# Miniprotein binders against q6w4x9r395to579, part 232

Target 1, 185 residues: q6w4x9r395to579
Amino acid sequence: GHCSLEGGSFVTTFDARPYRFHGTCTYILLQSPQLPEDGALMAVYDKSGVSHSETSLVAVVYLSRQDKIVISQDEVVTNNGEAKWLPYKTRNITVFRQTSTHLQMATSFGLELVVQLRPIFQAYVTVGPQFRGQTRGLCGNFNGDTTDDFTTSMGIAEGTASLFVDSWRAGNCPAALERETDPCS
Short names: E, the ipSAE of ESMFold2; O, the ipSAE of OpenDDE; V2, 0.75 times the mean of E and O plus 0.25 times the DockQ between their complexes.

## First folded at step 19 (miniprotein)

Design xf2 (at its last fold request DockQ between E and O 0.94; V2 from the best seeds 0.83)
Fold by ESMFold2, fold request of step 20:
Structure xf2 (fold): chain B 185 residues (1-185), chain A 89 residues (1-89)
Amino acid sequence: as target 1 above (185 residues)
Amino acid sequence: DTLREEAERLYDEARKLMREARRAFEAGNFEEAFRLAEEAGRLIKEAIRRAEEAIKKGDEDPWTYLILRYAQWFAEIVEEFIERVKEEL
């Protein structure tokens, strides 16, 4: 399954459902019992200018009992707050520079993250088939059905992106604003 | 222990009980499976309450939110398992 965070505010779920939002917060992008050590992938969004209603992706975080790996738009990679040389390897995770503009986090548990650093900070999440029907978060539930991809943290399917996104906040943050999926909007 | 640490401990205890409940179910010990799953459900609900209280009292750690979300999801799983076990009783 493939989930993408593009253009600062666009998300496409594992079931190919697109949506757009603006919010200043850390959000749970992906959680799954298939991730070891209660792991999750998180997305950090922040203001992208003077306007409070415009935000973009600034970092992606892999958080577990063992690790807090942060890949940020300033191209610095940390684990548990300490900057790391690339390639960086733990028992299960390798972070390396895939190209001059892309970093990759490869894992032994079926999660792959590719981060485009330039020209725009974007993220691409790939999960193996063992994750089917076993995910929650901003990337949806990976069950082959786009109608319930907006499943909240309470397990309730919502029809609007804003309620869905707000339920996945991982911080005390303002409510998100939903946008139409139109590049000019 | 902080409220976050208590929530984490309760979540871990509930998961342990649920593993034992599944083993009992596989062995055909449905009364035992039910008892263990009910206790796991009680611990998970308490874990959720502790995490929610931590957040209400100003805990901003993303880990606290992650434990809460896993506990909420696990609570759904436990409830479904309990209903499954009741069918065998």
Scores: ipSAE 0.757, ipTM 0.879, lowest interface PAE 0.8, mean pLDDT 89
Fold by OpenDDE base, look of step 19:
Structure xf2 (fold): chain B 185 residues (1-185), chain A 89 residues (1-89)
Amino acid sequence: as target 1 above (185 residues)
Amino acid sequence: DTLREEAERLYDEARKLMREARRAFEAGNFEEAFRLAEEAGRLIKEAIRRAEEAIKKGDEDPWTYLILRYAQWFAEIVEEFIERVKEEL
């Protein structure tokens, strides 16, 4: 399964459903029992302009009981809050420079993350077939059905992205908005 | 313990009970499986409550939210398992 976060506010789910939102919060992208130690991949969005519709992805976070890895445009920060030189390795996660503009997080448990740093901060999530039907979050449920991708954290299928996205927020933030104008960057 | 820590503890305990419940089920001990699963259900609901309370009281740590989400998902799993056990009783 492939999930992408592009253009500042565009998301394509594992089931290839595209949608757009404007929010300024941390959101759960991927939750799955296939991730060790109750792990999850999260996305941090912030304002990129003056309007509410000017939002952009600013960081990706892997969080579990054992690990916290924050990938931003300028640095990679780990559990102790220190910026790390790359490559950074744990027992089952490696973060390294893929290209001059791309970082990659490789894992031993079927999760791969590629982050484009420039010119636009974007993220690409790949999960193995073992994750099929066992994912939740903004990347959807990876079950081959696009119609139920907007299932909230409470198990309710939503017709619009805003309520769906809000249900997966991982902080106290304003409500997400749907499409108004083009996002920044 | 903080509310988050309590939620985590309850969540972990519920998971432990469910592992035991599944073993009982596999052994054909359906009454015991049911008992254990019901207890897991109670604990996980309490975990959810405490996590929600933490958030309500201003806990903004993403981990607290994540624990809540996993607890909610696990609650569904427990419920589904209970229904399967009931079919064998």
Scores: ipSAE 0.846, ipTM 0.923, lowest interface PAE 0.5, mean pLDDT 93
ESMFold2, look of step 19: ipSAE 0.736; ipTM 0.863
ESMFold2 (binder alone), look of step 19: mean pLDDT 89; pTM 0.891
ESMFold2, fold request of step 20: ipSAE 0.751, 0.680; ipTM 0.870, 0.842
ESMFold2 (binder alone), fold request of step 20: mean pLDDT 89, 89, 89; pTM 0.892, 0.891, 0.890
OpenDDE base, fold request of step 20: ipSAE 0.840, 0.835, 0.835; ipTM 0.919, 0.918, 0.917

Design xf3 (at its last look DockQ between E and O 0.91; V2 from the best seeds 0.81)
Fold by OpenDDE base, look of step 19:
Structure xf3 (fold): chain B 185 residues (1-185), chain A 89 residues (1-89)
Amino acid sequence: as target 1 above (185 residues)
Amino acid sequence: DTLREEAERLYDEARKLMEEARRAFEAGNFEEAFRLAEEAGRLIKEAIRRAEEAIKEGDEDPWTYLMLRWAQWYAEIVEEFIERVKEEL
């Protein structure tokens, strides 16, 4: 399964459903029992312009009981808040520079993350087949059906992206918007 | 303990009970499986309440939110298991 976060506010789910939203919060991107220690991948969005509709991805966070890894445009920060030199390696996670503009997080449990740092901060999530039907969050449920990708954290299928996205927020933040605007950077 | 820590404790305890429930089920002890699962259900619901309360009181740690989501998901798992056990009673 492939999930992408592109153009500042565009998401394509594991089931290949595209949608757009504008929010300034941390959101659960991928929650799955296939991730060890109750792990999840999160996306951090922030305001990139003067308008509320000008938002962009600014960081990706892997969070579990054992690990916290924050990948931003400028640095990789771990549990203790310290910036790490690359490559950074834990028990089952390795973060390294793939190219001059791309970082990669490789894992032993079937999760791969590629982050484009420039010119636009973008993220690409790949999960193994063992994740089929066992994912929740903004990347959807990976069951081959695009019509139920907007299932909220409460198990309710929503018709709009904003309500869906808001259900997966991981912080106190304003409601997400669905207005079509030019992406930031 | 903080509200989040209480939620985590309850969540972990619920999971332990569910493991026992599953073992009981596999052993054909459906009544015990049911009892244990019901107790797990009670605890997981309390975990949800504690996490929600933490958030309401201003806990903005993403882990608190994630814990809530895990508790919610596990609540579904417990309910599904209970229904399966009922079929054997």
Scores: ipSAE 0.859, ipTM 0.928, lowest interface PAE 0.5, mean pLDDT 94
Fold by ESMFold2, look of step 19:
Structure xf3 (fold): chain B 185 residues (1-185), chain A 89 residues (1-89)
Amino acid sequence: as target 1 above (185 residues)
Amino acid sequence: DTLREEAERLYDEARKLMEEARRAFEAGNFEEAFRLAEEAGRLIKEAIRRAEEAIKEGDEDPWTYLMLRWAQWYAEIVEEFIERVKEEL
């Protein structure tokens, strides 16, 4: 299964459902019992353009009881707050430079993350077949049915991306007096 | 002991009880499986409340949000298991 974060604001789920959102927060991208130690992938979005409504991906985080691996736009990789030189290896995770513009996080538990650093910070998530029907978050539930990919953190299928995305916030994000979803305001 | 730490302990206890409930179910001990699963459900609901209160009180750690989402999902799993056990009673 493939999930992508492209073009600064576009997401395509494991079931190939596309959507777009703008927000300045950390979001749960992928949560699954197939990830060890209550693990999840998270995506960090921040303001990126001249308009207040323009946001883009600035980091991807793998978080579990053991690890907090951050791959950020500044090309620094950290684990639990400590900068790491690449290739970086733990018992079950390896982070390495795939190409001059791409980093890869490979794991022994069926998760692969590829991060494009330039020209635009983008992320590509691949999970093995054992994840089928076993995921939640911005990448959807990987059950072959796009109609319930917008399942919220409360387990409710929504018809709009905005309610779905908001339910997956993983931070006390700054309050906005007005939220825009279009660079034209 | 912080609200986040309490939520995590309650979640972990609920998971252990569910492991025992599943073993009881596989052994045909359906009344015991039901009792253990109901207790797990009580603990997971309390874990949710403690995590929500931590966030309300200003906990900004992404881990706290992740634990809340795990507890919420696991509550659904426990409810489904309880319904499955009832079919055998």
Scores: ipSAE 0.708, ipTM 0.846, lowest interface PAE 0.9, mean pLDDT 86
ESMFold2 (binder alone), look of step 19: mean pLDDT 87; pTM 0.865

## First folded at step 21 (miniprotein)

Design ej1 (at its last look DockQ between E and O 0.85; V2 from the best seeds 0.00; counts 0 for: pae O 2.3 > 1.5)
Fold by OpenDDE base, look of step 21:
Structure ej1 (fold): chain B 185 residues (1-185), chain A 82 residues (1-82)
Amino acid sequence: as target 1 above (185 residues)
Amino acid sequence: STTRLRIEFRDISEEQAKKVEEIIRFEAEKSGVDVEFEYHDGRLTVEAEGSPYAIEWFLYIVELRLWWEMDGVEIYVIKVES
């Protein structure tokens, strides 16, 4: 499954459902029992302009009971805020520079993350087939059905992105604005 | 069916307890979980009640948020009753 965060406010789920939202919070992208140690992948969004529609992805965070890895425009930092030289290795996770503009987080448990640092901060999430039907978060449930991708954290299927996205907030932040738009448009 | 959960925070200041309470209260409301708080002499006790699914998610997200936002604060799950 492939999930993408592009263009600042566009998301394409593992089931290839595209949608757009405007929020300035941290959101759960991927939670799954297939991730060890209660692992979760999160996305940090912030204001990029003065209007409510000017929001963008500013960081991706992998968080587990044992690891905290933050990938931002300032490269990779740990939970204590210390910047690390690449490649950075912890247990079953490796973060390294893929290209001059791309970082990659490789894992031994079927999660891959590619982050484009510039010109636009974007993220691409890949999970193995063992994750099928076992994912939760903004990236959807990876079950081949796009109609139920907007399932909230409480297991309720929503028709629009707003309540879906807000349910996956990992902080006390304002509600997100939604606009279902094809990111390829 | 409902599940009851007791969480404790030890060696926590009153200021920290207030922040923890804010986080937990927010997540509880979002998850449809009822919560009660008691702080006494450096210990914060949280009683939570909800559906099994709600409690499971509630505990998960609370642990993640506390880990993220409240460095150094330890969480103890004391009991779960169904």
Scores: ipSAE 0.161, ipTM 0.610, lowest interface PAE 2.3, mean pLDDT 90
Fold by ESMFold2, look of step 21:
Structure ej1 (fold): chain B 185 residues (1-185), chain A 82 residues (1-82)
Amino acid sequence: as target 1 above (185 residues)
Amino acid sequence: STTRLRIEFRDISEEQAKKVEEIIRFEAEKSGVDVEFEYHDGRLTVEAEGSPYAIEWFLYIVELRLWWEMDGVEIYVIKVES
């Protein structure tokens, strides 16, 4: 399954459902029992420097009981706050420079992350088939049905992306309805 | 049915306790979980009550956020009862 974070705030779920949002927060992108040590993938969004009303991806975080790996738009990779030279390898995870503009995080547990650093910061998440029906977060539930991809953290299927996205906030930040939005732009 | 959860934080400063409370209040409100706090002598105790589903998510997201946002704060689950 494939999930992408493109442009400022454009997301395509594992079930190929596209949506856009305008939020400034850290969000649960992917959580699954298939990730070891209570692992989760998070996405950090902030205001875009190129547009007053837009938000964009500024970091992707892999977090577990053992790992706190941050890949940021400033091209610094950290683990537990310590900057790392690439390639960076643990028993289960390898982070390396795929090209001059792309980094890759490969894992032994079926998660792959490719990060485009330039010209804009984008992320591409790939998970193996063992994740089918076993995911939740901004990338959806990977059950082959796009009608319930907007399932909130409380297990409620919503009709709007804003309520769905706000439920996956991992920070004390305002709901999207309390911020400027422009769904037509 | 209703699940009750008691968790405790030990050897934390008053400043750390306030930050923990801010996280827990936010997640409790979002999850529909009722919480009560007591801080005494470096110990913060939290009593939480909600549906089994809400309590499970609440505990997961609280632990995740504390790990992500705070240093040196350990969470102890004292009891879970329904």
Scores: ipSAE 0.592, ipTM 0.824, lowest interface PAE 1.5, mean pLDDT 85
ESMFold2 (binder alone), look of step 21: mean pLDDT 88; pTM 0.884

Design ej10 (at its last fold request DockQ between E and O 0.88; V2 from the best seeds 0.85)
Fold by OpenDDE base, fold request of step 23:
Structure ej10 (fold): chain B 185 residues (1-185), chain A 82 residues (1-82)
Amino acid sequence: as target 1 above (185 residues)
Amino acid sequence: STTRLRIEFRDISEEQAKKVEEIIRFEAEKSGVDVEFEYHDGRLTVEAEGSPYAIEWFLYMVRLRLWWEMDGVEIYVIKVES
């Protein structure tokens, strides 16, 4: 499964459903029992301009009982608040520079993250087949059905992205704005 | 069915308690969980009630956000009743 966060406000789920939202909050991208130690992948969005539609991804965060890994738009990588030099390796996670513009977080449990630093801070999430039907968050449920990708944290399938996105907020923030569209258009 | 959850935060300041309360209220609202708070002498006690699924997710999110936003604050699960 491949999930992408592109263009500042565009998301394509694991099931290849594209949508757009404008929010300034931290959101759960991926939560799954396949992630060890209550792991979760999160995305931090912030204002990039003066209008409500000017929002952008500013950081990607992986949380578990052991780690608090932050990859920020300024190329700083931290774990538990401490800056780390690359390549950085934990027990089951490695963060390294893939290219001059890309960082990669590789794991031993079937999660891969590629972060594009320039020209736009973007993220690409890949999960193994063992995650099928066992994912939650903005990246969807990875069950091959696009019609139920907007399933809220309470297990309710929504027709639009608004309530879906808001249900995955991991911070005290206002509701996001959404418009379903092709992120490549 | 309905699940009741009691959690505690110990050795926290009043300011920390307020922040924890803000997080919990927000997550409770999202999950459809009813919550009540009591702060006394550095201890914050929270009573939560909701469906088993809601309580489970509520607790997960509270733990997650505390780890993310308030490192050093420990949560104690005192009682779970269904």
Scores: ipSAE 0.890, ipTM 0.952, lowest interface PAE 0.5, mean pLDDT 95
Fold by ESMFold2, fold request of step 23:
Parts: structure tokens; sequence; C-alpha cells
Structure ej10 (fold): chain B 185 residues (1-185), chain A 82 residues (1-82)
């Protein structure tokens, strides 16, 4: 399954449902029992224009009991706040430079993350088939049905991206702003 | 049904306890979990009550946010009862 964070504010879920949101916060992008050590993939958004309503992706974080790996738009990779040279390896995670503009985080547990650093900071999440029906977060539930991809952290299917996105906040942050609704598909 | 969760934080300062409480209050409100706090002598005790699903997600998010946002704070799950 494939989930993408593109154009600073656009998301396409594992079930290919597109949406857009704005918010200054850290969000759960992907959580699953398939991730070891209670792991989660998180996305960090920050203000990107003169209006506080415009935000874009600034970092992607893999967090577990063992790791706090941050890949940020400044092109530095850290674990637990300390900068690491690439390629960077743990027992089950490898982060390396795929191209001059792309980094890759590969894992032994079926998660792959590709980060485009330039010209726009973007992220592409790939998960193996064992994750089907086993995911939560901004990337949706990966159940093959786009009609319930906006299911909140409390299991409530919402009609708008804003309520869904707000439920996945991982920080004491203001509610997400949605300037344009995009009911595509 | 209703689940009651008791968790503790030990050997934490009043300043650390305040930050932990801020995280827990936010996650409790998001999850529909009722919480009560008591801080005494470096020990913060939290009583939480909600549906089984809400309590499980609440606890997961509290752990995750503590890993993300704080150093030197360990959570102890004391009691889970329905």
Amino acid sequence: as target 1 above (185 residues)
Amino acid sequence: STTRLRIEFRDISEEQAKKVEEIIRFEAEKSGVDVEFEYHDGRLTVEAEGSPYAIEWFLYMVRLRLWWEMDGVEIYVIKVES
C-alpha cells in the first residue's frame, strides 16, 4: 500500500483517497501493530506563508520505544536529537541517500519511507500487504474502501478531512485549517 | 462498558508533573477519557476512566507523546479494571 504527502499540504491515503489540510502540529501518519516497539510514523507541519493558515510538511518522524528518527527539510537526519551520517543503520532500520534529492528509510518490518528533500519537501510511504486493515492515522485504514478512510482515532467516520485530521494530532495544537475541500475520486 | 486505569509517574519534579498533566489532559479530551490527578512527593498519580478502546488509545498516545516531547519520565501502569 502507498500513501503520499505532496505539495506541502496534500495527502493521498493507502486507499487512494486524496485530501488537503492545513495545521501547525505533529500528526500520526501511520500507526500499526505491525510496527515494532509501539512504533508510529508521524508528520510535522509548520507555517509556510504570510498567513498563519498556510502550512506545509517540514519533517517526518519514526518514533518507537527505541528510536526517535527525524528526517527534516534541513536535510539532517537525527536519532534522539543527535545528527547521524548516512547511511545510518540500526538493527531493523536503514536510512540512506537514494539520490541527490531523495532519502530512503528501509526497514525489516515492511515499512519504507522515501523523502524528497527538494524542490519541495515531500514524503512517500509504502507498506507491505501485512499492514492491510491494520493501519491508523492520516494515511487511512488500508481496508480497500475509500468511504471510511476519514475514520478518526476514536473510530468515527467523518465526512470532512478537518475532523479526521484533528483526531490524529500528537501535540497540544490548534485544530487544523481546511481552506479548500477536495472531494475527489 | 467502562475501563478504569491507574498510572503513576515516580521521582518527577513539579515542573515535569505540570508538563505531563498538560499532555494527559489533551489526550484525555481527544479520547473522551475522564482523568483525575494527584501529585505528592515526586509521585504523580492519574486515575482515568473511559471505554476500553478509548483507554487503550489514550494510553498509547500518552506513551508516544512522552517519548516525543519529554526526557526522564517513565510511566507505570498500576491497575486496569473493567
Scores: ipSAE 0.786, ipTM 0.902, lowest interface PAE 0.8, mean pLDDT 87
ESMFold2, look of step 21: ipSAE 0.744; ipTM 0.890
ESMFold2 (binder alone), look of step 21: mean pLDDT 89; pTM 0.892
OpenDDE base, look of step 21: ipSAE 0.722; ipTM 0.881
ESMFold2, look of step 22: ipSAE 0.775; ipTM 0.896
ESMFold2 (binder alone), look of step 22: mean pLDDT 89; pTM 0.892
OpenDDE base, look of step 22: ipSAE 0.797; ipTM 0.911
ESMFold2, fold request of step 23: ipSAE 0.767, 0.785; ipTM 0.895, 0.902
ESMFold2 (binder alone), fold request of step 23: mean pLDDT 89, 89, 89; pTM 0.893, 0.889, 0.891
OpenDDE base, fold request of step 23: ipSAE 0.862, 0.885; ipTM 0.945, 0.951

Design ej11 (at its last look DockQ between E and O 0.87; V2 from the best seeds 0.70)
Fold by ESMFold2, look of step 21:
Structure ej11 (fold): chain B 185 residues (1-185), chain A 82 residues (1-82)
Amino acid sequence: as target 1 above (185 residues)
Amino acid sequence: STTRLRIEFRDISEEQAKKVEEIIRFEAEKSGVDVEFEYHDGRLTVEAEGSPYAIEWFLYIVRMRLWWEMDGVEIYVIKVES
């Protein structure tokens, strides 16, 4: 399954459902019992200067009991807060420069992350078949049915992307309704 | 169908406890989980109650946020009752 995070805060789920949102927060992108040590992939969005989107992806984080790996445009930072030279390798995870503009995080547990650093910070998540029906977060539930991909952290299927996205916040951030932005004002 | 969860944090300052409470109150509100706090002698105890699904997610996301946002704070799960 493939999930993408592209410029302008566009997301395409594992079941190929596209949506867009505007938010400044850290969000649960992917959580699954298939990730070791209670692992999750998180996406960090921040304000952007582009006129049609106030927010853009600035970092992707893999976090578990064992690992904290932050990938941003300029650096890879781990549990102790220091930037790492690439390739960076643990028992189960390797982060390396795929090309001059792309980094890759490869794992032994069926998760792959490719990050485009330039010209725009974008991320592409690939999971193996063992994840089918066992994911939750912004990338959806990977069950082959797009109608329930907007399932909130409470297990409720929503009709709008903003309510769905707000439920996956991993930070004390305002809900989209509280900070709804008029593009003209 | 109600689950009760008791967790605690040991050897934390009042300042750390305030930050932990802020995280927990936010996630409890989002998850529809009722919480009560008691802090004494460096120990923060949290009693939480909600549906089984809400409690599972609440505990998970609280752990993740503590790992992400704080250093030196460890969560101890004392009891889970359905």
Scores: ipSAE 0.645, ipTM 0.853, lowest interface PAE 1.4, mean pLDDT 86
Fold by OpenDDE base, look of step 21:
Structure ej11 (fold): chain B 185 residues (1-185), chain A 82 residues (1-82)
Amino acid sequence: as target 1 above (185 residues)
Amino acid sequence: STTRLRIEFRDISEEQAKKVEEIIRFEAEKSGVDVEFEYHDGRLTVEAEGSPYAIEWFLYIVRMRLWWEMDGVEIYVIKVES
């Protein structure tokens, strides 16, 4: 499964459903029992302009009971608040520079993350087949059905992205604005 | 069916307790979980009640948010009953 965060406010789920939202919060991208130590992948969005529609991804965070790995737009990688030199390795996670503009987080448990640093901060999430039907968050449920991708944290399938996105907030943030838009348009 | 959850925070200041309460109330509302708070002498006790699914998610998200937003704050699950 491939999930992408592109263009500042566009998301494509594991089931290839595209949508757009504007929020300035931290959101859960991926939560799954397949992630060890209650792990979750999260995205941090911030205001990039004056209007409410000017929002962008500014960091990606992998959070578990053992690690708090942050990859930020300023090319700083931290774990538990400490800056780390690349390549950085934990028990089952490795963060390294893939190219001059891309960082990669590789794991032993079937999660891969590629972060494009320039010119736009973007993220690409890949999960193995063992994750099928067992994912939650903004990246969807990876079950091959796009119609139920907007399932909230409480297990309710929504028809639009608004309540879906807001349900996955990991902070006391204002509600996000949504517009279902094809990122390829 | 409903599940009752009791969690505690120990060695927590009144100021920290207020912040924890804000986080928990927010997540409780989102999850449809009823919560009650009691702070006494550096200990914050939270009683939560909701459906089994709601309580499970509530506990998870609270743990994760506290980990992210409030370093050094430890959560203790005291009891879970259905």
Scores: ipSAE 0.632, ipTM 0.850, lowest interface PAE 0.8, mean pLDDT 93
ESMFold2 (binder alone), look of step 21: mean pLDDT 89; pTM 0.890

Design ej12 (at its last look DockQ between E and O 0.88; V2 from the best seeds 0.72)
Fold by ESMFold2, look of step 21:
Structure ej12 (fold): chain B 185 residues (1-185), chain A 82 residues (1-82)
Amino acid sequence: as target 1 above (185 residues)
Amino acid sequence: STTRLRIEFRDISEEQAKKVEEIIRFEAEKSGVDVEFEYHDGRLTVEAEGSPYAIQWFLYIVRLRLWWEMDGVEIYVIKVES
């Protein structure tokens, strides 16, 4: 299954459902029991222009009880806050430069992340078939049906991307509606 | 159906406790979980109440955010009763 995070806060789910959102927060992109040590993949978005509605991806984070790997738009890779030389290898995870503009995180547990560093910071998530029907977050539930990909963290299927995205916030951040009506958000 | 959860943080400063409370209040409100706090002598105790599903998600997301946002803070689950 393939999920993409592209410029202007565009997302395409594992079931190929496209959507766009506006938010400045950390979001749960993918959570699954297939990820070891209570692992999750998170995406960090920040303001990218003068308009309060323009946001873009600034970092991707893999977090578990063992790892806190951050790949940021400044091309620095850290684990538990410590900068790492590439290629960087743990028992289950390898991070390496795929091309002059792309980094890759490969894992032994069926998760693969490709990060485009330039010209725009973007991310591409691939999961193996063992993840089918066992994912949740911004990348959807990977069940082959786009009608319920907007399932919130409370298990409610929503018709709008904004309510769905707001439910997956992993940070003290205003909801999308509050951001649009608050000049400081 | 209602689940009650009591969790505890030990040997944390007042500053750490304030940060933990901010995370927990936000996630509790988002998840429809009622919370009460008590901080005394380096111990923060949190009592949480909500639906079984809400408590399960609440505990998961609070642990995740603490791993992400803080260092040296450990959560102890004291009591879970349905």
Scores: ipSAE 0.683, ipTM 0.857, lowest interface PAE 1.2, mean pLDDT 88
Fold by OpenDDE base, look of step 21:
Structure ej12 (fold): chain B 185 residues (1-185), chain A 82 residues (1-82)
Amino acid sequence: as target 1 above (185 residues)
Amino acid sequence: STTRLRIEFRDISEEQAKKVEEIIRFEAEKSGVDVEFEYHDGRLTVEAEGSPYAIQWFLYIVRLRLWWEMDGVEIYVIKVES
């Protein structure tokens, strides 16, 4: 399964459903029992302009009971607020520079993350087949059905992205604006 | 059916407790969980009640957010009752 966060406010789920939202919060991208130690992948969005529609991805965070890894637009990998030199290795996770503009987080449990640092901060999430039907968050449920991708944290399927996205907030933030738009347009 | 959850925060300042309460109240509202708070002498006790699924999610998201937003704050699950 491949999930992408592109163009500042566009998301394509594991089931290849595209949508757009504008929020300035931290959101859960991926939560799954397949992630060890209650792990979750999160995305941090911030305001990039003066209007509410000017929002962008500024960081990706992997958080578990054992790890706290932050990849930000500043080309800094941090764990618990400490800057780390690359490659950075934990028990099951390695973060390293893939190219001059891309960082990669590789794991032993079937999660891969590629982050494009420049010119636009973007993220690409890949999960193994063992994650099928067992994912939650903004990246969807990876079950081959796009119609139920907007399932909230409470298990309610929504028809639009607004309530879906807001349900996955990991902070006390204002509600996000949504517009279902094809990221390829 | 409903599930009751009691969690505690120990060695927590009053200011920290207020922040924790803000996080918990927000998540409780989102999850449809009823919560009550008691702070006394560096200990914050939270009583939560909701459906089994709601309580499970509530506990997870609270753990996650506290880990992310409040370093050094430990959460203790005291009891779960169904």
Scores: ipSAE 0.657, ipTM 0.859, lowest interface PAE 0.8, mean pLDDT 92
ESMFold2 (binder alone), look of step 21: mean pLDDT 89; pTM 0.893

